# Designs tried in a protein design chat: VH-VL binders against Probable ABC transporter phosphonate/phosphite binding protein PhnD2 (phnD2). Part 27

Target 1, 264 residues: Probable ABC transporter phosphonate/phosphite binding protein PhnD2 (phnD2), of Prochlorococcus marinus (a3pdp9)
Amino acid sequence: SADPDKLIVALIPDENAATVIQDNQGLKDYLTEAFDKEIELVVTTDYSSMIEAARNDRLDLAYFGPLSYVLAKAVSDIEPFAARIKGGTKTYNSCIIGNTKKGVTSFDDIKGTTFALGDPASTSSRLFPELTLAENGLTKGKDFQGVFLGSHDAVALAVQNGNAQAGGMACPILKSLKKKGVIDPSKVTTIAQSSPIPQYPWTMRSTLSPELKEKIRFTFLDLDSDKVLKPFNADGFASITDSDYDGIRKAGKLLGLDLSKFVK
Key: E = the ipSAE of ESMFold2; O = the ipSAE of OpenDDE; V2 = 0.75 times the mean of E and O plus 0.25 times the DockQ between their complexes.

## First folded at step 8 (VH-VL; framework fv_acimtamig)

Design e8 (from d3 with heavy chain P100Y; at its last look DockQ between E and O 0.02; V2 from the best seeds 0.00; counts 0 for: pae O 14.3 > 2, placed apart)
Fold by ESMFold2, look of step 8:
Structure e8 (fold): chain C 264 residues (1-264), chain A 122 residues (1-122), chain B 106 residues (1-106)
Amino acid sequence: as target 1 above (264 residues)
Amino acid sequence: QVQLVQSGAEVKKPGESLKVSCKASGYTFTRYYMHWVRQAPGQGLEWMGIINPYGGSTSYAQKFQGRVTMTRDTSTSTVYMELSSLRSEDTAVYYCARSYWYYTSGDAFDIWGQGTLVTVSS
Amino acid sequence: SYVLTQPSSVSVAPGQTATISCGGHNIGSKRVHWYQQRPGQSPVLVIYYDSDRPSGIPERFSGSNSGNTATLTISGTQAMDEADYYCQVWDSYSYVFGGGTKLTVL
């Protein structure tokens, strides 16, 4: 339907699904009131399953990460419309982290270790960590052993407990996990921080009616509710375009990612 | 052929724990959420919880919080459900069931295991 | 907690149309699924997303969902349709089943 009574809103599984859904209850309530529609928040098992759901026109709204968005856009009739802003920017950073007890505080200390990665389709827990390590002379499978753990919180926990000596993840998620007490700051060291990465895009399926798409875009851009923004650690939302993610497409090619491995 | 095969029937005493296995075959195990549902004799269906087999994360019905643990082994395509501190009212057939699509919520359960009868008696 | 109400039983003659209701507040905004359970057997999905049939389910099974009522309809009812039928939705953090309806074919 182009104007359904119920909107399915998918959230990227970059953390535990219960946490992701809970952090978005304020947004769900806000959109329910704004649209006079039922809003159903869903989380897929992994990033590629969310891409598949978008490809099959199963989602009305979708909150992707930058790389997963690029992959989904290539195979789906979706359009990006908004990203959160913080401190005047629509960007964030990837962090390379190390276990403090094992003395992993520099790139040299990563050689010969196990390095935790998130989902294979993740920007800040896969793409940028691998690029950053390669720029510093460290090749996955040769200089360190990469392990895919699925989500950013899983990466942080594995580094904290020593099951991986180092890892890569979104800096804002690490900050949130430290604030929540999930990660003890004394156990996890930040080794490096990436250059700016374009922020996670909100997207909608292009098959929604023009009237509904305008309403969705306006509703996000006009949002100033603390109930919604506080869990997102955001000041608000700003407009975005597909071309904002061209740098992600280029970065994927530089690493030699086979995009077909992320689409079933 | 898509199927879910569960472990065999068990008899338990109050205060013990049960652990039921559910082995998946014929599909990509890590792509579909797995649920556990139970049915007491002569009663209806009761949802217990859900596991993401990809990363192992779980969410449980409030009634079972603190007593239930769901795990998985991706190398054997198997999910497990453990229920502790058993009572006689935990006597039921326990089913595993797969989400139709990929969602944690709002999805149908398209494939069910054969069920595992667990009897809790003094 | 969200509640789904079903009649405890429905009785129909062979060849007649059986209707099984599933009542819930604003259920028309939810996706409703229906399961058939024969004695001693596992549930079988017969209708999903309000009105869609899985492969292998006869066309005589249909579903609808509007307002506060979802309905499973079985036309040309056969003896093999005798079973318990459960409706299901998602609400908040939980899957909710109706109490079940025993269909008898007389």
Scores: ipSAE 0.293, ipTM 0.725, lowest interface PAE 4.0, mean pLDDT 90
Fold by OpenDDE, look of step 8:
Structure e8 (fold): chain C 264 residues (1-264), chain A 122 residues (1-122), chain B 106 residues (1-106)
Amino acid sequence: as target 1 above (264 residues)
Amino acid sequence: QVQLVQSGAEVKKPGESLKVSCKASGYTFTRYYMHWVRQAPGQGLEWMGIINPYGGSTSYAQKFQGRVTMTRDTSTSTVYMELSSLRSEDTAVYYCARSYWYYTSGDAFDIWGQGTLVTVSS
Amino acid sequence: SYVLTQPSSVSVAPGQTATISCGGHNIGSKRVHWYQQRPGQSPVLVIYYDSDRPSGIPERFSGSNSGNTATLTISGTQAMDEADYYCQVWDSYSYVFGGGTKLTVL
């Protein structure tokens, strides 16, 4: 349906599902009232599943990471319309972290280690960490071993306890985990931060009615509710376009990513 | 004082369900994960599953998939474990235990409940 | 499934050193935890992360982990140390316990 009574809103599984769902309850309530529709939040098991769902028009709204969005856009007609804004910026950074106790505090220390990554389709827990490592003369499989743990919080915890000696993850998530007391700052060292990355894009399926699409855009861009924005750690949502993610496309090409491997 | 207090002993028949509670106190309930471990008479410890009190997400050992349900009540800082389709082999002491990190981190169980004996007999 | 192997029993004279082994494939790459369980009581964490000791646990308890074997060592063993001891690791999104070792103080 172009105007369904229920909207399926998918959220990227960059943290455990419970946390993701909890952080988005305010948004759920807000959208329910704004649209006078049932809102169902969905967190898929992995990034590829979310991409596949989008491909099959099973999602009405979807909150992707930058790389996963690029991948999804390659196989679907999803339309980006908004991203988080904080401190006047629509960008965030990726962090490379190391186990402090094991003395992993520099790029040189990463040699010979197990390096934790999130999802293969993750921007800040795969793409940029690998790029940053490569820029510093470290190659996966040669200089270090990579392991995919599925989520950013898993990466942080693995590094903290030494199951992985180093890892890559979104800096905002790291900050959040420290604030929550999940990660002890004394146990995890930030080795490097990436260049700015475009924020996660909100997307909608193209087959929604034009009227509904406009309403969705307006609702997000005009959103000023603290109940919604505080959990998001955002000042609001700002308009974005597909071209805002061309840098991600370029980065993906540099790593030789095969888009076909990200679709089930 | 940090402690986990479990519900009392139960006697069940085969085919019935058991539900054991574990009340946490002395710490921030949502900052620790809760595990359930059981021990059959004269046997070793067996991990059953994990629940995240923050949002209620769960992961179960394969052996108990489809038969175990873990839930939590944040208002009372209580975790529940329900096991259905009981068999004589389910006779055991059931323990709740907390850990600080996500199950993928492999953190230790630093605080345990006193245990709940469940006897399943015809 | 990942398997941890412990001896069924270990005996030691008072004041002597007891060693309990926990075998597992490449267990040295994992974090091993140890629990003590006295008769009729709940398990108690005595060693975590291979060799770290929780507050309140006597210094005579120590742990090591390398290769395919983790070891719990109890120096100057006392009568109160008589208990079952279990090693534990995380593997494939599950926690795995060893079969347990009964320590007898002669």
Scores: ipSAE 0.000, ipTM 0.492, lowest interface PAE 14.3, mean pLDDT 91
ESMFold2 (binder alone), look of step 8: mean pLDDT 93; pTM 0.952

## First folded at step 10 (VH-VL)

Design j1 (framework fv_acimtamig; at its last look DockQ between E and O 0.01; V2 from the best seeds 0.00; counts 0 for: pae E 18.1 > 2, placed apart)
Fold by OpenDDE, look of step 11:
Structure j1 (fold): chain C 264 residues (1-264), chain A 121 residues (1-121), chain B 106 residues (1-106)
Amino acid sequence: as target 1 above (264 residues)
Amino acid sequence: QVQLVQSGAEVKKPGESLKVSCKASGYTFTSYYMHWVRQAPGQGLEWMGIIYPSGGDTSYAQKFQGRVTMTRDTSTSTVYMELSSLRSEDTAVYYCARSPWYTSGYAFDIWGQGTLVTVSS
Amino acid sequence: SYVLTQPSSVSVAPGQTATISCGGHNIGSKRVHWYQQRPGQSPVLVIYYDSDRPSGIPERFSGSNSGNTATLTISGTQAMDEADYYCQVWDSSSYVFGGGTKLTVL
């Protein structure tokens, strides 16, 4: 239906599902009231599953990471419309972290280690960490061993506990985990930060009615509710377009990403 | 107030190097890209390169490859552009400009006041 | 390399509409930005994303982009609008400016 009574709102599983759902309850309530529709929040098991769901038009709204969006857009006609804004910017950074106790505090120390990554389709826990490592002369499989752990919080915990000696993850998530006391700052060292990355895009399926799509855009862009924005650690949402993620597409190509590997 | 303040005018001789600074204030320095653009007298705008303040990564226009170096100091929110082996043709006003990443595409929304560099024997 | 073509000059009477074109191959598929530069001053962004206007820019400034031509339109042109105008795009990791158009208000 172009105007369904229920909207399926999917969120990328960059953290454990419970945390993601909890952080988005304010949004759920807000959208429920704004649209006068049932809102169902969905967190898939992995990034590829979310991409597949989008491909099959099973999602009405979807909050992707930049790379996962690019991948989803390649196999679906989803429309990006908004991204989180904080401090006047719609960007965030990827962090490379190391286990402090094990003495992993520089790029050179990453040699011979197990490096934790999140999801293969993750921007800040796969794409940019690998790019940064490559730029610093470190090659996966040669200089270090990669392991995918599924989520950013899993990466942080693995590094903290020494299961992995280094890892890549979103800096905002790392900050959040430290604030929550999940990660001990004394146990994890930030080795590097990436260049600015375009923020996570909100998307909608193209087959929604034009009226509903406009309402969705307006609702997000005009959103000023603290109940919604505080969990997002955002000042609001700002307009975005598909072309805003061309840099991510280019970065993906540099790593030789094969889109077919992300389609089930 | 968001602003970019550049260093003062310089006079150089052929073969020398110039180094212009651009100090950013009023926004998160590492969240935006910084560009250098120059303009020869009576001519148009020419893009020289980009620096990513967060990581310090750079990309230069092909014309300036091997001759230009862009750096940043995050502690002072300052970007530097050095151009070596100066020629008379390098006489220009040099601008730093901020790129609001994915807010206005690749537009430069804030510009410095410009730095005139004159290269003459 | 990608090339943007602008007319060297455009003249308009006060109160009339000025139109400045920016030509480029399939430029309609790119985001075009426009800058105003008054004599002795730094460039100022007046249009971005083809048609979006930054805060503080008068409503008489508008932009469009389709096919092979982007257009900056200034309605009700004023004396203060006399300046050089540059279009700009991103292409293949490079930033490209047009040659600039001198707008004269007669």
Scores: ipSAE 0.005, ipTM 0.474, lowest interface PAE 11.3, mean pLDDT 92
Fold by ESMFold2, look of step 11:
Structure j1 (fold): chain C 264 residues (1-264), chain A 121 residues (1-121), chain B 106 residues (1-106)
Amino acid sequence: as target 1 above (264 residues)
Amino acid sequence: QVQLVQSGAEVKKPGESLKVSCKASGYTFTSYYMHWVRQAPGQGLEWMGIIYPSGGDTSYAQKFQGRVTMTRDTSTSTVYMELSSLRSEDTAVYYCARSPWYTSGYAFDIWGQGTLVTVSS
Amino acid sequence: SYVLTQPSSVSVAPGQTATISCGGHNIGSKRVHWYQQRPGQSPVLVIYYDSDRPSGIPERFSGSNSGNTATLTISGTQAMDEADYYCQVWDSSSYVFGGGTKLTVL
């Protein structure tokens, strides 16, 4: 339907599903009131499953990471419309982290170790960690062994617990995990940050009615509720366009990522 | 082949401490959270806490904070739960159970056989 | 703190359908897991993530979760299904069990 009574809203599983859903309860309530529609929050098991759901037109709204968005856009009729703002910017960074107890505090300390990565389709826990390491002379498979752990909190926990000696993840998620007490700041060292990454886009399926799409866009852009914004660590939302993600497309090509492994 | 094998039944006096072991086999020990759950006679299940076996980090249910300590030995793939200042109300079967460490909301897919601890004077 | 409410007991005849409820505020936004505990034995996972079955669990076990109620359904109930059943969620940093439901197959 172009104007359904229920909107299915998918959230990228960049942290454990229960936390992702809980942190978005404020948004669910806000959208329910704004649209006078039932809102169902969904978290898929991995990024590829979310891309497949978008490909099959099963989602009305979807909150992707930048790379997973690019992959979904290539096979789905979706459009981005908003991203969070914090401190006047629509960007964030990927952090390279190390286990403090094992003395992993520099790029040289990563040589010969196991490096934790998130989902294979992740921007800040896969693509940009590999770019940042490559910029510093470290090639996956040659200088370190990469392991895919699925989510950003899994990467952080693996580094804290010593299952991996180093890892890559979104800096804002690491900061949030430290604030929540999930990660002990004394156990995890930040080694480096990536170049700026465009923020996670909110997207909608293009097959929604023009009237509903415009209402969705304005509803996010006018959002100023602390109940919604505090869990996102955001000052508000700003408009974005597909071309804002062209840098992500170039980065994927530069690393030679096999994009076909992320679609079915 | 995945197993959690716990130490045997114990009888304790009030004021003593108990220490129950849980040995894992058939999987990568550091790839799963380990939980402790107890069940008083004729009662339901009560979560006590969680340990991350690789680093040894723990989180305890508020009811047990200050009395429970969970530790592990990665060389033997074993976790331990110690409960101090025992009372008769601590009489229960104590279970270890694992869950995937990459999500904290996942289910307990494998349980130990349980350890009966009786606290009586 | 978060609470899960289950009926104390449910009775069904062999071959009938048993339903066991698990009530909680906004439980539909959580992932619900179900455990079977036969007398004198450890719990066994029978449903996870609301409706998924682990390998080896018969397809007559199913689950649903919407609104304020999650439900475990056992169709074609057999004598071996007589056990206690617990629902469980994660809420914040705590793992919460329901009080348990004794299923009797008469």
Scores: ipSAE 0.000, ipTM 0.396, lowest interface PAE 18.1, mean pLDDT 87
Fold by ESMFold2-Fast, scan of step 10:
Structure j1 (fold): chain C 264 residues (1-264), chain A 121 residues (1-121), chain B 106 residues (1-106)
Amino acid sequence: as target 1 above (264 residues)
Amino acid sequence: QVQLVQSGAEVKKPGESLKVSCKASGYTFTSYYMHWVRQAPGQGLEWMGIIYPSGGDTSYAQKFQGRVTMTRDTSTSTVYMELSSLRSEDTAVYYCARSPWYTSGYAFDIWGQGTLVTVSS
Amino acid sequence: SYVLTQPSSVSVAPGQTATISCGGHNIGSKRVHWYQQRPGQSPVLVIYYDSDRPSGIPERFSGSNSGNTATLTISGTQAMDEADYYCQVWDSSSYVFGGGTKLTVL
């Protein structure tokens, strides 16, 4: 349906499902009121599952990460419309972190260690960490071993607990975990921050009616509710286009990713 | 064809401000970082800072912090570099140069023609 | 605060091999880029990521990077190669250029 009575809103599992669902309750309430429709929040098991759901036309709105969006866009009829803005920018950074007690405080300390990665289709917990390490002379499989843990919070905890000596994750998520007391700043060292990454895109399926698509776009761009924006650590939302993610497409090629491996 | 075209030469007095433009064409403007690099007469290349045109995010070399401002206009695919409180030692050719934004270590593959700025008298 | 050191000048006869060094602490762990600047012209990227050549750059240009020294090598040097050459790395939060080497082909 071009104007469904219930909107299925998917959120990538960049953290454990309970945290993602909790952080988006304000959004669910806001959208329910704004659209006068039932809103169903869906958190998939992994990034690949969300890409497949979009490919199979099962999602009305989807909050992807940059790489998972690029992968989904190649096989789905979706369009990006908004990204969060914070401090006047619609970008964020990826962080490389090390376990302080194990002495991992610089790139050289990563040699011979286990490096924690999030989901294989993650931009800030896979793609950018691997590229940043490569540009500093550290190659996965040669200089260190990579292990995929599935989410950013899992990476942070593994590094803090010493189950991995180093890892890569979104800097904003690390900051949030430190604020919540989940991560102790004295136990985890930030070794490096990446170049800016375009913020997670909000997307909608292109087959929604033009009237509903305009209403959705307007609703996000005019959003000023503190209870909705606070969990996103956002000042608001700004308009985006597909071309804002062309750099992610090139990054994937540079790393040698076979994009077909992420979709069926 | 990928091209970066900069504004024309300028003559400035000490204490004035400079604003140089760099217009990009032949590629997706928001997919590449834009850097500013200067070169004083007979001297080497000096990195001034970077802007990510998609979001407008900037990072400046410590030497220029507080004096330099980089901005962009996505509708015209143009990046601007403003340098305030000019001194005679700011006399230089100013270049814009692009690099892929997907890695902070990628090379500056395309350069503008340069803008000569003379600060005197 | 990271510093790249290059010789001020290198001179070679036509057809000879020119080598230009770029010294830096543990530079072998970084990715080095090389730029050619002919008099009155903009810099041109000739080598990136230690040893890769951009499309259009002759195979006589090559690079290496190990330990504390990166090297740009130009085999069969031609008069047109006479230029200033700059090495470059990204270090933590900034892009650092070497001081430049003037290559003279006589």
Scores: ipSAE 0.006, ipTM 0.500, lowest interface PAE 10.4, mean pLDDT 88
ESMFold2 (binder alone), look of step 11: mean pLDDT 92; pTM 0.950

Design j2 (from j1 with heavy chain Y52N; framework fv_acimtamig)
Fold by ESMFold2-Fast, scan of step 10:
Formats: sequence, structure tokens, C-alpha cells
Structure j2 (fold): chain C 264 residues (1-264), chain A 121 residues (1-121), chain B 106 residues (1-106)
Amino acid sequence: as target 1 above (264 residues)
Amino acid sequence: QVQLVQSGAEVKKPGESLKVSCKASGYTFTSYYMHWVRQAPGQGLEWMGIINPSGGDTSYAQKFQGRVTMTRDTSTSTVYMELSSLRSEDTAVYYCARSPWYTSGYAFDIWGQGTLVTVSS
Amino acid sequence: SYVLTQPSSVSVAPGQTATISCGGHNIGSKRVHWYQQRPGQSPVLVIYYDSDRPSGIPERFSGSNSGNTATLTISGTQAMDEADYYCQVWDSSSYVFGGGTKLTVL
């Protein structure tokens, strides 16, 4: 069991890495004080690279998306301990969006178009959009062409600019981009919202000492700093378990994804 | 063997544009960030910007914003750096260099051989 | 607009210890990397994260960082260590290099 002097804390690249790191300096400062350790925030180039880093025991703490967590858990010695809570819920939704000027305002309008997807291991920017489209009779590669752009902000911009006519992304990220003025609400229509998705899990490598793991868990569960929580759009963090993500495992099977094929 | 191989030397006139390539091999191209750094003759190193080869997202040093563009082609594992409105002060060796993460504690572990660009009338 | 200051040159006799400083406001709160560049060659990473050595870099290279000064130390200096040395930090939105120090071994 390990008690390192420096903790490597990975954040999923669901947006541009510079933005993710900049927004989370408050978290870095808070954890530095709480643990009396050096904290290094890292963002990998994509979701699969973060899974690989976890597999190689390079990450002490990792903030995964739901699907990337399920994939990492299958090949890594990690455990989930906390997820964001807001308004009493630990869930969020995936949005299907269309370009307003190109007339993409309903499911039928997606047929024959280019549909923007985030990272292949994204829940709200790949898995749930594809499931929602399939449930509405639209199959990727048959009824529309999918293009993987790697991040949620890239999807939103591609749809706004008309480089893709439609796309899928996390509804909270879309709301944030609209608030910041990056996305013009008049140019992008929300066609559909998914059923609730369990929030991104905070995870730790299981080989950390029992004392450090306890300290990490309590530090996050007791966290009430507005500066730290603002980038997460959260009231706090609440306890979770691996079984909370069984619905994600089921969703992957329903789409016909062989989850074992996502990892080397 | 991890290797970054850059395009050959160029001679340009003021007002022209430059496009340098950096071809990666020996590792998963989309798993590492790529940087561009330049060095004027007899001068120090100057960071120009970063590109994520996976998503194509970029961030540029303030000095080069509006004049530099970084792109990539995942099918050839190649990163490009384009610099427009060239001036004699842009005469430099241009390097590409990789890093495993975007982080506050950063390091460039592998560097290309450099591309000499001479801008003169 | 963050600035790193290095001496332009340092001279040492073979076998002696060379120290190269890198000054910056509150640099001890940042992580410092060091690069070696021989004439006509690409830079080579010799120290990262203040004091860690990459595989293949001799033990005689070491680093430290506190307050307003980071230091690269080369013990038992050899002729092959003659090169320019650059420190580097990440500062909020960009990567900043020091001006470089020419190490002469005579």
C-alpha cells in the first residue's frame, strides 16, 4: 500500500485541456492544503489515454466519465468513491442537438446528415446519443454518418458552424457554453434529452494505503468550498459505488458495443 | 523507436507564409500533445503553442495569436504549423516536441530535429 | 508575461560542480524543467518536475526549486556537458523558457 508525497489527479478531457486545468486550480489548492502533499492536475489527450494511464497505475485520483470509468475498472485496480450532487440528484442528461439554419430540428431531419460525436468512450457524447437515435429508427452508418470530434465543446461548435448538421453532448456542458456566449442559442436546437445518466465518478487507485483512502473519501464528501465546486456546477460530492454504473454496462450491451474491445 | 521527423529547410520572403510538418512514429500519435517551439539564431527557446492530435484543439502563445495555425492529419500521424505574414524576425529553427499530458508540471520528452526557416528580401 | 532569468554564462573546470540558476517570482510554487542543447542539436530533457531525471540522464545531474530560484546542479562536470541549458515552467496559459545559460568546461 502506497502513501506518495505527490498525487497525480486526472480530469477527463470532456472539453479543451487548457480550460479544464484553468477551471480546476481551486481544486488543486484545496487538495494541497487538505493532504499536505504536492498535487499535479493532468489531462490526457483523449479518454482512452486516461484509461491506459489508470491501467498502468499512473493516476492516484481520476475523474472519469461513466463509460470511461466502466472501461477503466475492467482493466485497472481502481475504486469509485464520490460523484457530484446538485439539487439532490447525482445524475445528468445527454442532449441531441441540430443546426437551426440547416433545418435540423427533429429526429427525421438527422437522416442523411453528418452527426458529431465526442470521444468514442464518452457516455453523453457517444453511447447515449447512439442509443437514442437507434430507439428512434436511426442507425449510425446507415441513416447518418458519425464523426468523432473528441470533446463536447468541439461537437457544439461543429453543429453551430454547420460542419456537422447534428450532434450529441452533455446537456450541462451545452448550458455552460450558452452562458459563456460560445454557443448562440438561436443557432442550435435541442432535439431531445436522454434519460438520467449517473454522474462522473471520482476514483482512486486501490493500492493507496487504507489511511490515505479514508482521508481522500472524507475530504471529498465534506467539501463545501464554492470556489472548488463552481467548475463542477455542484452543491457537493456524495458517496457512490461501482454498482451505480451497472446501467452504463447494460446500455453498452444494448448498443452492441463489445466493451472488451475498447481497451488494449 | 519514438521519432519526430520534420520537413526540410525553407527560404521565404517577407509577407509570405510558412508551413512546417512534423511526422510522428513509434508511438500512438493521438496519445501525446504536440508543441511548437522556435529558436532565432544565437537566441533562446520560445514556445509558440500546443495542439491535441486527438481532437485537433489548439492553444497559442499570445505573441503568435492571429498569425499561427496548428493542424494535424491523423491518417499520416503528422502535425503542421503554419505562420503567416512572415518578417525577417521570424528567421529561426522551428521544433516540434511532444508531452504526455496537459499539466501545470510540464516536460517535453521527445523533440524533432528542427526546421531552419530563413526570411529575407 | 511571466519571466525567467538565467545567467548568460557559467564556467567551470573539469570535475568541479556547476550550478545554473533560474529566477522567477514565486517559482518555488511552480514545477521546473531543464533542457540541454548542444550546438547544432535539438534540446534534450535532463531534469523534469524540479528534480526528477529521465531514463538515461546521469546521476550527476540534479535539480532543486524553492522561493524565487530554481537550480540545476551538475557534479563532476565533464567536457561533454558543455552546452546551453534552459529552464522552463508552465504559467497559467503558456510555457515560458529562461534565456539560456552557456556552460563552458575548461
Scores: ipSAE 0.395, ipTM 0.773, lowest interface PAE 4.3, mean pLDDT 91

Design j37 (from j1 with heavy chain A107G F108M I110V; framework fv_acimtamig)
Fold by ESMFold2-Fast, scan of step 10:
Structure j37 (fold): chain C 264 residues (1-264), chain A 121 residues (1-121), chain B 106 residues (1-106)
Amino acid sequence: as target 1 above (264 residues)
Amino acid sequence: QVQLVQSGAEVKKPGESLKVSCKASGYTFTSYYMHWVRQAPGQGLEWMGIIYPSGGDTSYAQKFQGRVTMTRDTSTSTVYMELSSLRSEDTAVYYCARSPWYTSGYGMDVWGQGTLVTVSS
Amino acid sequence: SYVLTQPSSVSVAPGQTATISCGGHNIGSKRVHWYQQRPGQSPVLVIYYDSDRPSGIPERFSGSNSGNTATLTISGTQAMDEADYYCQVWDSSSYVFGGGTKLTVL
């Protein structure tokens, strides 16, 4: 069983790589001290590349989105162990947004428009937006044109500048971008919020030594550092299991997702 | 067999609080949303709110915001609905009903038997 | 807030076709679910997603949804179909029920 001198920690590229790396420097420092090991943060170019890296046993720790996790779990020897918790909940919501100036404030306004989507393997910027739109009589490729922009911040910016008239993304990321002044609340309207989605899972390679796996689990569960938790907008991390993502598996089947499209 | 079993009838006075339970069995409790819907005597169905049992996240109808609280206990597969500051207009049958977790807006396919709550002065 | 409008009552002779309407602004762009409630009983989902039937619901129940009106159709109506019928949609962040229609089988 593996106890490497360096841990490779992959972070899902839900925003641009520079922001993701910067936001996780506190975590890197904390883990370096806690484990007495070198920590390498890795941000892949897209969600499928991270799934591929997990499949090839290249990642020691990986912070996936819900859908990318269930896709990776089907082809990788990984196990989930923790997710962020805030106010006693381990869930978040997907937002459908519209450009205010272009008059996109309701589902009906999306018909005939360009709709911005994140990564194809994203839960809150692909899976849930597409299901919510279909539930309201709007089908991608028929009633609107979907464009994959790769990340949530790219979706928000495209809608704000009018390159897309509407889009789907994680509500917490939208809120963060508004607080930072990246998104002007007067230019972007929230049309709808999804039902709660289970939070992003932290996962570890199952072939790590039992002693190291337990140390990793408790290090995250005991984490109360403001420096580390502030970028996650979290009170802490709480235990999770694979079955917490069964509803994501159901949603993926309903949308007709093919695993082979996400991993080469 | 999938079933939802609710607590028994209640008689309350104005100003009191109500807590109704709904025990789920026969399916994965944390994979489905649970709704609360009420029906006043001779009136229609009125949606009160929804809870996601896995995380405990809730969303309430505007009319009940500030008076209703929904919680769950995953160890007993039970959802609770608390309604405070009761009025005579709160006299109704209260139902729990599940819906698929994967999308919002899907139909409520399994319903509890209902709990009659009478609020009288 | 989104509003669904149903007739308060509909009357039909046994064996004839009953139709119950559910009016809503651009309801054809939404998915409509229908519930049957007999006196003293819990509601029963009879149509979901505009036109799909749950397992155990007779084929004589059907649904449609277009423009500003969704319709529940019951062919060969029987005495046992006498009940209140409710349409329901999800509108952005809320679940909205129609006022209900009492179906009387003469």
Scores: ipSAE 0.000, ipTM 0.444, lowest interface PAE 15.3, mean pLDDT 88

